VH-VL binders against q9nrl2r1430to1533. Designs and how they scored, part 302

Target 1, 104 residues: q9nrl2r1430to1533
Amino acid sequence: GGVHELSAFEQLVVELVRHDDSWPFLKLVSKIQVPDYYDIIKKPIALNIIREKVNKCEYKLASEFIDDIELMFSNCFEYNPRNTSEAKAGTRLQAFFHIQAQKL
Below, E stands for the ipSAE of ESMFold2; O stands for the ipSAE of OpenDDE; V2 stands for 0.75 times the mean of E and O plus 0.25 times the DockQ between their complexes.

## First folded at step 21 (VH-VL)

Design m9w (framework fv_erenumab)
Fold by ESMFold2-Fast, scan of step 21:
Structure m9w (fold): chain C 104 residues (1-104), chain A 121 residues (1-121), chain B 110 residues (1-110)
Amino acid sequence: as target 1 above (104 residues)
Amino acid sequence: QVQLVESGGGVVQPGRSLRLSCAASGFTFSSYAMHWVRQAPGKGLEWVAVISYSGKDKYSVDSVKGRFTISRDNSKNTLFLQMNSLRAEDTAVYYCARKPSYSRATYFDPWGQGTTVTVSS
Amino acid sequence: QSVLTQPPSVSAAPGQKVTISCSGSSSNIGNEFVSWYQQLPGTAPKLLIYENNKRPSGIPDRFSGSKSGTSTTLGITGLQTGDEADYYCATWDDSLDSYVFGGGTKLTVL
């Protein structure tokens, strides 16, 4: 893929990681902490996995990168009720992502 | 009202077995993962085990792995802890507790009143 | 010792304020929500604080929680004799893959 796109993905994932609302998304959910998570969520993902994929040049299209970020938010809203701190953080971070992703 | 009531504790000799029960009422038991937490006399709290809503997934602390088995019967709103090969170090009050099944939740509410297990000769 | 460090005891007079500290590391308090529990003599633990600083319904606002870096504190104002209890902090530890509790702090109100 293009060097410009790779640099844009790196910049955006760093901004997401630094955002105050990133805490539910920084790492995968532990199956011991939440034993029901992986019975409900079939395609788990987190910012550390997405960042690794960016660094290994695994995203060839902007749509692939965007799809992984959107999957991360979709998983959050599927598992967590709307009134939870996780869902509220996800809503705010997703809005931030949509604004920043306009640059991709 | 939301309640958890433990039973099955007692005084046993080392190497024996006990089965603890926790009767749940006032909430949809089958919608929550359930936990066992213990407290040795004069000591702090120690997490022991968790079970998923269906009973399919079970995890326990390494010190009891292979000896303790957590299980549940959703039709009876009851959580169990089968304790085999008991050791003096297993002497504790055993609490059942509910934890919200949110992806990052780290708190327990409610707790049962506890049932006492004493392992001595 | 426990992974989360609390002072073994704290004391203050009725009506005073007290803070109970709980220190951990980046694998637990630094990255996870913290909860606090009150245990009156002979009773089960009761949730006082969850998600660092939130109170369950029925817990008065004289109980408060805060988190900074790898440490958290429980604040109690307007101390009453009925507050005499053991207090425990708790969280999740990523490196141990387990829930962890502080060693407990005995509060005496004299």
Scores: ipSAE 0.763, ipTM 0.908, lowest interface PAE 0.8, mean pLDDT 93

Design m9x (framework fv_erenumab)
Fold by ESMFold2-Fast, scan of step 21:
Structure m9x (fold): chain C 104 residues (1-104), chain A 121 residues (1-121), chain B 110 residues (1-110)
Amino acid sequence: as target 1 above (104 residues)
Amino acid sequence: QVQLVESGGGVVQPGRSLRLSCAASGFTFSSYAMHWVRQAPGKGLEWVAVISYSGKDKYSVDSVKGRFTISRDNSKNTLFLQMNSLRAEDTAVYYCARKPSYSRATYFDPWGQGTTVTVSS
Amino acid sequence: QSVLTQPPSVSAAPGQKVTISCSGSSSNIGNEFVSWYQQLPGTAPKLLIYENNKRPSGIPDRFSGSKSGTSTTLGITGLQTGDEADYYCATWDDSLDTYVFGGGTKLTVL
């Protein structure tokens, strides 16, 4: 983990947050809005948590950062049926992430 | 057809209790979180409470916490709202409603026809 | 009053078109899906629009929804007397951690 690696992670997270399809991923799911979510999803995560981890220098390897982003998408596809707006947004954002992650 | 039917409303004195029921049919009741929404006479809609599909997780609006308890019996396809220490401000039509199980869903469909609760004097 | 602001009433003649506005903030409409409900006198609310602009089966295409920034609108074309009702917008509020409804708009078709 150097300064240059952390700058790359921050830039990628900012690009994900600004993407039109980021809306299902910006923050953790509310227990009140979806009381069943945390019975199904055992490792919840969202872009705001990932960005906080980047800013606090908690990622030592690019693989750790990529794993957290992939976990976020995996959770989306596990909870949401494929025909939902959430799953469709996740599919498009994940494809965008795979293209941008080639720069890491 | 998917249907929700409420019952148990009535006229009661302040401080008394009522138990509302909502009978569900036409869908797998045990696969959905269920909600109560109320509407005071001549006023708008107010969300009251939600219960998870298993019944383990329950949440309610602050104004009814400690007084109202949401529960369900999946074997009977029935949702309940136990209302204790009723106040004049609780006077409303009470609707049960279903919400889809999506991570960002914000809409209710179907709704029951409602049951009227009047707390007087 | 309500977290979401709607005009209290709107009126138009049969066959005309009308729009009903609903204004919120970045913690609700700005970041969340919006739904609209029709409530005919003495009846339960009925889902009219969900996820900003989608119609449930059985809702005619003369009803439409749109969202821009922190506001949403319900559009109704070809107005009929049977459209006289209260209309409510609704969404989730991230800051309040609860569902919020607009104050309602009474549509009169004269």
Scores: ipSAE 0.751, ipTM 0.905, lowest interface PAE 0.7, mean pLDDT 93

Design m9y (framework fv_erenumab)
Fold by ESMFold2-Fast, scan of step 21:
Structure m9y (fold): chain C 104 residues (1-104), chain A 121 residues (1-121), chain B 110 residues (1-110)
Amino acid sequence: as target 1 above (104 residues)
Amino acid sequence: QVQLVESGGGVVQPGRSLRLSCAASGFTFSSYAMHWVRQAPGKGLEWVAVISYSGKDKYSVDSVKGRFTISRDNSKNTLFLQMNSLRAEDTAVYYCARKPSYSRATYFDPWGQGTTVTVSS
Amino acid sequence: QSVLTQPPSVSAAPGQKVTISCSGSSSNIGNEFVSWYQQLPGTAPKLLIYENNKRPSGIPDRFSGSKSGTSTTLGITGLQTGDEADYYCATWDDSLDPYVFGGGTKLTVL
């Protein structure tokens, strides 16, 4: 090991993971826990997968990273009714992300 | 006013079949995934099977695969468990339980009162 | 053998406080919400705690839950004889993909 600076994407993902409203987004939804999920959601994604993609340098443009984060929120709002804890957490975390993403 | 009531239990010999029913009332049954959980005499709780709110997707514990089939009739607010080729180790109280069909819900509420299945010779 | 480890029994006198532990791993308690169920003798399980520390309507505040890392605890204060029951922790296991219950803890109030 040595001293390495974290990428901007890694810093943003870490801030999202630490946010109180990240709990619906930390990992993929279980197909047994939510049997209908993958019939409705065709492009599943979660923060752990996005973080792995950042660490493997799979995002070449900031727009690709932002698109994956937005897909994650879009999936949440498509599956969960607006009155659920998941949808409410998603709304607050998405607003937080939009502010952080302005920093690049 | 939310209630689950199981029926269909009884005493049967090994190799026979039973069909359990769970009548739901006081909520929109078709909006919830439903589960069967069992408890052998003097033992802890064991998850058995789940069915999606639409009835399209079903999963069960390995020890009952090929023998038990979970199903539902949303028009009648009723959940079923068809139990074939019963074995002594299937002896248990069988509970139906409701789980919210939200992406992260991992709890059951309410539970039915249970129906007793005894498999003996 | 259960994937979640609970003590088999705990006992205390009326009015005392008791804590029931439940230990798992990163594939279950470490990654998932935890629930606790109370089972009075001869009755169905009843939800006491969900989402680690929330109480359903009708559950008194002397019941509490907490989660830290791969472990969770159920706290009961002001013990009453009517609290004699089996208590189960429960969660989802990512690696096995079944719902998992702890082995249960028998609470005796004498």
Scores: ipSAE 0.451, ipTM 0.806, lowest interface PAE 1.5, mean pLDDT 89

Design m9z (framework fv_erenumab)
Fold by ESMFold2-Fast, scan of step 21:
Structure m9z (fold): chain C 104 residues (1-104), chain A 121 residues (1-121), chain B 110 residues (1-110)
Amino acid sequence: as target 1 above (104 residues)
Amino acid sequence: QVQLVESGGGVVQPGRSLRLSCAASGFTFSSYAMHWVRQAPGKGLEWVAVISYSGKDKYSVDSVKGRFTISRDNSKNTLFLQMNSLRAEDTAVYYCARKPSYSRATYFDPWGQGTTVTVSS
Amino acid sequence: QSVLTQPPSVSAAPGQKVTISCSGSSSNIGNEFVSWYQQLPGTAPKLLIYENNKRPSGIPDRFSGSKSGTSTTLGITGLQTGDEADYYCATWDDSLDAWVFGGGTKLTVL
């Protein structure tokens, strides 16, 4: 999309990155740190990848941007048991995202 | 009771080979990535290698690449480290260790008791 | 030198309190959980603290961890002779794509 759409996506990504619960999502999971991750998660993604896609104008629709953010949360909940720090952070950040995404 | 027991260490000359084993009990071994960590005499801890739960993905520190191969047999609850072309600097106590299957886990628990490898000429 | 910096030694009397520091950078301690390990002479490392400040079952509450910025600290209160050991901090380094351990701190109980 347009410059207004790109500004909105960039603004939301920046808000997500600055959130206290963003730490599990800032960068892709390392294959060396967690080699099991890529046996289970087939479409890995992280906020740095999403931000790069926004900056390269790769999102044509708001729904495409929202789908990538939701994929990120879905991966977190698929890999991490519900009582982990990762899953708890993901739950809170996803709720924050849903409130902010109403503006898109 | 969760336990890891290493074996296979010994004294060898440079250029020779050793195979270390780590027998796991008290947990579902096939659900965890497993690690090797070593400690040279009087020195600190150094990570060596990791293997995914399925055995498909393997990674090691650059200093041992091409010489050491990590593998596992889930049917026997056993982790292995094949060490070829051994050098004096490989002299260390070798520990196997488990890491939790969480996307950002940065800790090892439990650890085995270790097996000593001495490379001397 | 280690990527994570610890003092080489610390000492105190029984019943006293000690703190062991571990300093890193934004690529490791600054953005990753930290763990601490106790290694008694002739034994394997034992997990004391994980995720900066949590204790596994069986570790007494006189052991504590804290993290501020790019540094972390292990605290031991009510020091006992059985606490004489080497203590190691550990974490993941995003820039090196590697596990990193502190150089270790030898605790002596006088």
Scores: ipSAE 0.733, ipTM 0.899, lowest interface PAE 0.8, mean pLDDT 93

Design n5a (framework fv_iluzanebart; at its last look DockQ between E and O 0.73; V2 from the best seeds 0.81)
Fold by ESMFold2, look of step 22:
Structure n5a (fold): chain C 104 residues (1-104), chain A 124 residues (1-124), chain B 107 residues (1-107)
Amino acid sequence: as target 1 above (104 residues)
Amino acid sequence: EVQLVQSGAEVKKPGESLKISCKGSGYTFEDHWIGWVRQMPGKGLEWMGMIYPGDSDTWYSPSFQGQVTISADKSISTAYLQWSSLKASDTAMYFCARQTFDYKSGYIEYFDYWGQGTLVTVSS
Amino acid sequence: EIVMTQSPATLSVSPGERATLSCRASQSVSSYLAWFQQKPGQAPRLLIYDASTRATGIPARFSGSGSGTEFTLTISSLQPEDFAVYYCQQYDDWPYTFGQGTKVDIK
């Protein structure tokens, strides 16, 4: 990607962070507050890390960026039962993401 | 370039209030924890607490709980440390520090950049 | 609260020689350990995180080792700018805690 692709990634992350359902995804889950999380989730990721990777031009392909966002959602669904507030927020934010990602 | 710039030195009397600041630049401020560290004259370093500016999640070391208030205003990329009533024992250097992450591992977080410090002197 | 104990309190070393600093935790902190350098009137500077990973821009003469409760910072071929106080810090559990520091002094 070029400057236009980096701008698109930046804008998409901004839209995700602004979304009401972003709250489970803003930062990594605390191993102190949720001790078993990292026994179950082996590739943790969050919006702050994704934005840092965008800012440092770590994503060379749009597919790499999309894969990290989808990993974030799959981690949420793996750890959290479907009836939890976290999983419901993840479902809604993922739907929003799929709409926005069609523009990439 | 990542920078944390703190407000200037303060000379205060016991019982006065004080709010010192830490302004971050060169990175996405709301995406990184900001911690506060006290260093009393001639002494070592002590964690006071930390805040995630993105959601205001705030953690205090037990010995500082109820003694100070940590806050942030992400719209101006600034974190704050505040006393409602200073004591002489609050005389110290106060540092802010930024947490970052090693995303090769995905879960290693550590404090990398520090502000220059704010000297607070409280005397009658 | 996890207590971090550093030794020695002061280490006198000639330029060009090796300095070895020790840090002990009161319980296992796995590899969640950082080393900082502080010079008089300055902020701490991160040297090592994750017990052994050098932070960006830190010279190769700084190396960290250990895990669990016992950790070592080694400064090979000490340079004039390395005379400072060195702190270890655990970040395994809240509150995060520092050791009391080791002063590396010129001899």
Scores: ipSAE 0.781, ipTM 0.920, lowest interface PAE 1.0, mean pLDDT 93
Fold by ESMFold2-Fast, scan of step 21:
Structure n5a (fold): chain C 104 residues (1-104), chain A 124 residues (1-124), chain B 107 residues (1-107)
Amino acid sequence: as target 1 above (104 residues)
Amino acid sequence: EVQLVQSGAEVKKPGESLKISCKGSGYTFEDHWIGWVRQMPGKGLEWMGMIYPGDSDTWYSPSFQGQVTISADKSISTAYLQWSSLKASDTAMYFCARQTFDYKSGYIEYFDYWGQGTLVTVSS
Amino acid sequence: EIVMTQSPATLSVSPGERATLSCRASQSVSSYLAWFQQKPGQAPRLLIYDASTRATGIPARFSGSGSGTEFTLTISSLQPEDFAVYYCQQYDDWPYTFGQGTKVDIK
C-alpha cells in the first residue's frame, strides 16, 4: 500500500533539507527575531513541519504534499524582497524542487 | 516512542572541564529544538539555552551566555552542554527537553519530553 | 526578562477537592504559557500548553485558563498521585522563564 508513496515524499524532503539553499526553510521563522513575520504570513510552514506530516501519513495525495512545499516558497517570496539572500535561496531551491517533483 | 537519555552523574572539582550529553530517539532529531534547563538543589527550573540540531542555531539565556557551550551532533542524535572551567555554583541537576509543534490550528511550539536529568556535583 | 510569579507557594488540599494554582506574568505573554508537573526525584512533565490545551495523555481533571498576564491551573478533583510541584513557563519572549513553583501537598 502506501509504503512506496510515503518513501517518495520522505526522500524528496531529505533531498530538500540537505540542499545548500534550504537554510531559510529548515524551521519556522522566529516571531521573537522577526516580530512582523506573522502579521504578514498567515499560513506559516517549514520543512520540519512537512517532514512531520509525511511521517504521520497526513498527505493523502501527492498534490497536497506539493501544495505545502509551494506554500513554503510562496511565503518566502511574499515576506522577503527579491534581492535578499532568502529570496535568492528560495528561487534556487524551488527550481530544484520542480525538477524532483516531476517524478511524483 | 520518544525518549531523551542523558549521560550519568558527574562529580568534579572546581576548574575542571565537563561535557554532558542528551541522546534523542524515536523521532527525527534534527527537526526539533533541544533545550537545557538547570535546577539547583532545592530550587526551581531555569532556562539555560537551546539548539536546533538541523542548522546549529543556538540561543543562550543572558545569565548563561559565556558560561556554557551548547552543541549538537545530528549524525548521532545527541546534544551537549559543556563547561570549560566548573565552579562550585554549577552544582545542580541539568535537564534536556525536546521542543515539538502543533500545526493543526495555526502554529504553536512547546517543550513536551524531558530527559531524566544529569546530576553534576562540583566540590573541592 | 519576563518574570513569572506563582501563588500560593504551598497548597494543602484533601483528596477529591479542587486545587487552583495561579501564575502571573510581569507583561503580556498572550497565550504562550505552559504548565509542568514535577514529582520528587523526577523530570518535569508537560500538562498544558497554549494556556489551555491539555497535552497528550493528561487526565481531564487538569485544565488551564487565562491569557495576557493572569493564568490558572485547576485540578478539579485532586488525586494522591497529584502530589508534586507545579511550574508555569512563558515562551512568548526570550529568555523563556519559569515561575518559582507551587508545591501541592495532600492532607
Scores: ipSAE 0.831, ipTM 0.924, lowest interface PAE 0.6, mean pLDDT 93
Fold by OpenDDE, look of step 22:
Structure n5a (fold): chain C 104 residues (1-104), chain A 124 residues (1-124), chain B 107 residues (1-107)
Amino acid sequence: as target 1 above (104 residues)
Amino acid sequence: EVQLVQSGAEVKKPGESLKISCKGSGYTFEDHWIGWVRQMPGKGLEWMGMIYPGDSDTWYSPSFQGQVTISADKSISTAYLQWSSLKASDTAMYFCARQTFDYKSGYIEYFDYWGQGTLVTVSS
Amino acid sequence: EIVMTQSPATLSVSPGERATLSCRASQSVSSYLAWFQQKPGQAPRLLIYDASTRATGIPARFSGSGSGTEFTLTISSLQPEDFAVYYCQQYDDWPYTFGQGTKVDIK
C-alpha cells in the first residue's frame, strides 16, 4: 500500500476516534446490552458509520458531515443523564470537535 | 473489495497451543466486528465469539467462554483465535466473518463477508 | 440461548423444481434472521439478511420470508449450483445461533 492524503473530513474523524473520550462513540450501542436504546434513539449513529460515509463520499457539504457528528452527540445527551461517564465524555469530545470543525 | 484471508491449515498434538489469524482488507478494519465460527467435521456451524477491533470489546458464546481467546491487532488489520492447550475435540474448520451495518435499510447489523476457513487437526 | 431448528434435514429435489426450507426459532428473533449457503470445502455464503432482503449478487430465485419465530427460504427453480447445505442464523440475541442445516440434494 501507498501513502494516502486524508481529506479534511477523514482527518477529523481520525482525530475524533483517537481522542480519549471517543469510547462511547466508536460503534453503535448494542441493543442486547441496552434493550431500550433504540426505543428512544431513532437516528442512531457512531464514528464508524460516519467514517464509512466519508469513505464512500456521501458527504457533499461540510454541513452534512457536521450534522451527523452533532446528531451523534445529541443522541448521547438524549439517552445519558448529565452526570454519566458517557455524557461527560461526550461533552469533552464535542468541545474538541467544535474547535476542529472551525478549520473545515 | 472486502476480503478476509485466514492463516493456513494446522496439524497439532493434544496439549499444544495454537493461534490462527484472520486478516481483513478493503475496508476500515477497526470499524467492524469480527466473529469466529467453528464447524466440526461433518457438522453444522457454531458461533464462538466476536471482537470489535476498535476497542477490543469481545463477546464469547457461553460454550466457548474460557476455552479460547479472541483478540485483534488493528494496526495490521488482523483478528486472532487461540488455544492454550488443544484437545482432539478441537479438530474443526474455523471461519472468521465481518459484521456490517446497513444504515440505509433499517439499521441492521449482519455478517456479510467470510474468510476461507482454517482447518485445525489435533491428533496424537 | 435461542435455538434454531431447521426442517427438513434433507430435501431432495430435481433441477428446475421449487425448494422450500423452514427455520423455526425457540423465541421471537423479529426479523434478525439470515440464510447462508455452504458447499463442501467452502465458507458459508450470505443469501438473505433481515429475513427477506437478498444479499448483493444473490440470484432472484432465492427469497426469504417470515418474522418472529417462523422463517422460510425459497428457491423458485433449483439450479445445479444450488445443491448445498443451507443454514439459518439469528442475530437478535447473543449468542448468535445457527440452525442445524438443511441439505438440498438432487433427486
Scores: ipSAE 0.887, ipTM 0.946, lowest interface PAE 0.5, mean pLDDT 95
ESMFold2 (binder alone), look of step 22: mean pLDDT 91; pTM 0.917

Design n5b (framework fv_iluzanebart; at its last look DockQ between E and O 0.64; V2 from the best seeds 0.78)
Fold by ESMFold2-Fast, scan of step 21:
Structure n5b (fold): chain C 104 residues (1-104), chain A 124 residues (1-124), chain B 107 residues (1-107)
Amino acid sequence: as target 1 above (104 residues)
Amino acid sequence: EVQLVQSGAEVKKPGESLKISCKGSGYTFEDHWIGWVRQMPGKGLEWMGMIYPGDSDTWYSPSFQGQVTISADKSISTAYLQWSSLKASDTAMYFCARQTFDYKSGYVEYFDYWGQGTLVTVSS
Amino acid sequence: EIVMTQSPATLSVSPGERATLSCRASQSVSSYLAWFQQKPGQAPRLLIYDASTRATGIPARFSGSGSGTEFTLTISSLQPEDFAVYYCQQYDDWPYTFGQGTKVDIK
């Protein structure tokens, strides 16, 4: 059970971090560089925070882990217009995630 | 247990180069910003800059831009602060500090753990 | 850059008394304000972040308050180990900046 699922979450986060399209998602968007981001996005999240939550055993259900990853992509598409490099990277990384998440 | 260990004290002459280090352990090094802070003898604390080891995103305080180079090697969990040519005015204690985040009370980032400091003395 | 000003420069108090330290920002930093303690020969130690949240392991006698431009660190029933220099630091805007410090010494 729980130990097996947590190991799977860690492995999947590592694969997401190593993916070429992870660059918009590695860390929180800077409020200093993007001042209006936190006026628009009310539940910010990034891969480093998700990995910390995995390492601290905060996810009790696979659905909670999946929800945080999906929130990360949802924030990307809400803030970034469809034609941006951020939105395009998010589209490709989300597709990769959906394939890998089938193993969960 | 989170720990930052810095390299030992240095005694240098003006014009010499120097690279000091800060090694992290007990956490995922690439997921946290590392900041560098200067404290001149008998003075307060000054932010020099910071680096995110996961993507090498680097920020310098305006007073230190072009004066030092900040870098990191995530494969050995180590951040660096480097001078190409030291000045007597670089004599100071240099600290590294690790950023963390509080995601339960909103998403707040702050610096929690500090290294022990590296004393750099530059004199003729 | 945001200038942080601390007062007083030196505060002399007796053990068991309350110490109140002030920090002012030249412009609003919301609640993005931390307090650090530094003893001679040691690295700074985080006490408070987000203006009022006590860091892990910090005794309950330390409390922070304020938002915007005016902040206070209070040490109730001061202990011998609390004699140190205290720094406030804003992390709302870059570059991050520290106050000049308040030295708390024995009366």
Scores: ipSAE 0.811, ipTM 0.923, lowest interface PAE 0.8, mean pLDDT 93
Fold by ESMFold2, look of step 22:
Structure n5b (fold): chain C 104 residues (1-104), chain A 124 residues (1-124), chain B 107 residues (1-107)
Amino acid sequence: as target 1 above (104 residues)
Amino acid sequence: EVQLVQSGAEVKKPGESLKISCKGSGYTFEDHWIGWVRQMPGKGLEWMGMIYPGDSDTWYSPSFQGQVTISADKSISTAYLQWSSLKASDTAMYFCARQTFDYKSGYVEYFDYWGQGTLVTVSS
Amino acid sequence: EIVMTQSPATLSVSPGERATLSCRASQSVSSYLAWFQQKPGQAPRLLIYDASTRATGIPARFSGSGSGTEFTLTISSLQPEDFAVYYCQQYDDWPYTFGQGTKVDIK
């Protein structure tokens, strides 16, 4: 994309990282602390990786960026039962994302 | 351009405190683990611990647990290694290193950039 | 803690010749292995990660192979700038650990 598109992706990632419910998504899940995570989740992703991809202009389409954000939430819901703090944070952050994404 | 710039060499006496620094630039500092590595004179490399500046998640190697404090201030893009009471056996070169990702090859993590090192000499 | 053992401790090789460095882990580390080069008075430099992936800017004469417990760094045609100490490092489990190093000297 152009300058405005890259700035919009950057701004949205900044908003996601600043959100109180970003804590499960800041960095990749540790295979040391959660040994079975990568047996279940085959396409891992986190906000730090998404921000790096934005900074390196890796997203050519807005749909590619949105797909990575939605993958992040899907991984959370696949691995974590509904009643966990992680899944609850994911639900709230995803709702926030959907509101902010309308502004793209 | 990614850079890690460490504070200058230190000459100290046993029992003194010390805090050395590692300042990152050219990337989003809070998004990458920073590790600390010790190299004693004429010896190999050993991991001391690491910190994720974004949330202060901190890991210590068992032999360094309780011996040093690792911290970071993301507002100034700086990580720290700290002793409350230096020993002669703390004489060494200390490096910081940054972790990154190969997200094109299946999200493989690895340490890519290193600081220039800080020589700490502790003697009576 | 996973112990990394390198061999040989020193390797004397003529420029233009092939160098082969070995690294053995005390338990499987899968492919979570890196190789570093360190010259006197300098910080380590990343050569290889994920056992066999060459880091950006590293010449093709450096290659890594192996999986599990046995790993090899090969320098296919040594250059004058390649005489250094080489370390392997596992990052499969915490604490991350280095081998003791292999010094590559001019013969």
Scores: ipSAE 0.773, ipTM 0.917, lowest interface PAE 1.0, mean pLDDT 93
Fold by OpenDDE, look of step 22:
Structure n5b (fold): chain C 104 residues (1-104), chain A 124 residues (1-124), chain B 107 residues (1-107)
Amino acid sequence: as target 1 above (104 residues)
Amino acid sequence: EVQLVQSGAEVKKPGESLKISCKGSGYTFEDHWIGWVRQMPGKGLEWMGMIYPGDSDTWYSPSFQGQVTISADKSISTAYLQWSSLKASDTAMYFCARQTFDYKSGYVEYFDYWGQGTLVTVSS
Amino acid sequence: EIVMTQSPATLSVSPGERATLSCRASQSVSSYLAWFQQKPGQAPRLLIYDASTRATGIPARFSGSGSGTEFTLTISSLQPEDFAVYYCQQYDDWPYTFGQGTKVDIK
């Protein structure tokens, strides 16, 4: 393979995925493991989906990209109580994202 | 174009170990589940298990739990299926398959792309 | 596990005729049902997903219907290339399971 330059969105997604607190967000929640998840969360999203949208150039504005990332965190905080590992990870990852997003 | 390319046919003896591979290309490998399916000669299809390369989350079918090991190396976009000690009854065709997702339709778990299969023959 | 049962085991039809294949689930799988076509020496090919959605590139003569426990794959007019084994598969619960297959051959 060859070396290519990542866009700002691509690079930020890579950084989010590599973050230690990304584990709740790497993929969609399984309805088999969490049967009630999709009864509560109506707009599910995860980093793999966001990355695919980036790769398909579906984000024309930075605000659209940011909205999807914020939705991802919002879903986490809506479903998971504040004292859960998922919510705690989400809080830390979101803080990281907010810092990185200032560079967009 | 999405492709899954599997390793070549294997001829082994009972008791030998084996590791076959499935390499994905044309998409972000770590972002999609990869499953393994067994098809014994002249028989139907059987789900063995699946792995998410991004975090190595792995599910086994009860019938295959402890019988095989599923793994992945996302750095080379490759999933693996391995046996520590083959049996004659492991003789079969083995397929890998990619799970898709549709963010426009919401949650989906169907497998849309398949490898060409790896024939494993185990005999004395 | 959810048991998928296909019928008939073998379906003999003439080219140009309609073929109807059935798939029954031991419990409801909602619409999380796929149909696959397999020819000798080849990998399964996805035909239908979510019970009734045709996969990309699949001819319009293939259609899927049903929900819950009863599903049907219909080939409106059999073409020579359609003679093969067809499998249904549920992905509503783990482990995912296939039906035992229906062989569509030439009458």
Scores: ipSAE 0.883, ipTM 0.945, lowest interface PAE 0.5, mean pLDDT 95
ESMFold2 (binder alone), look of step 22: mean pLDDT 92; pTM 0.930

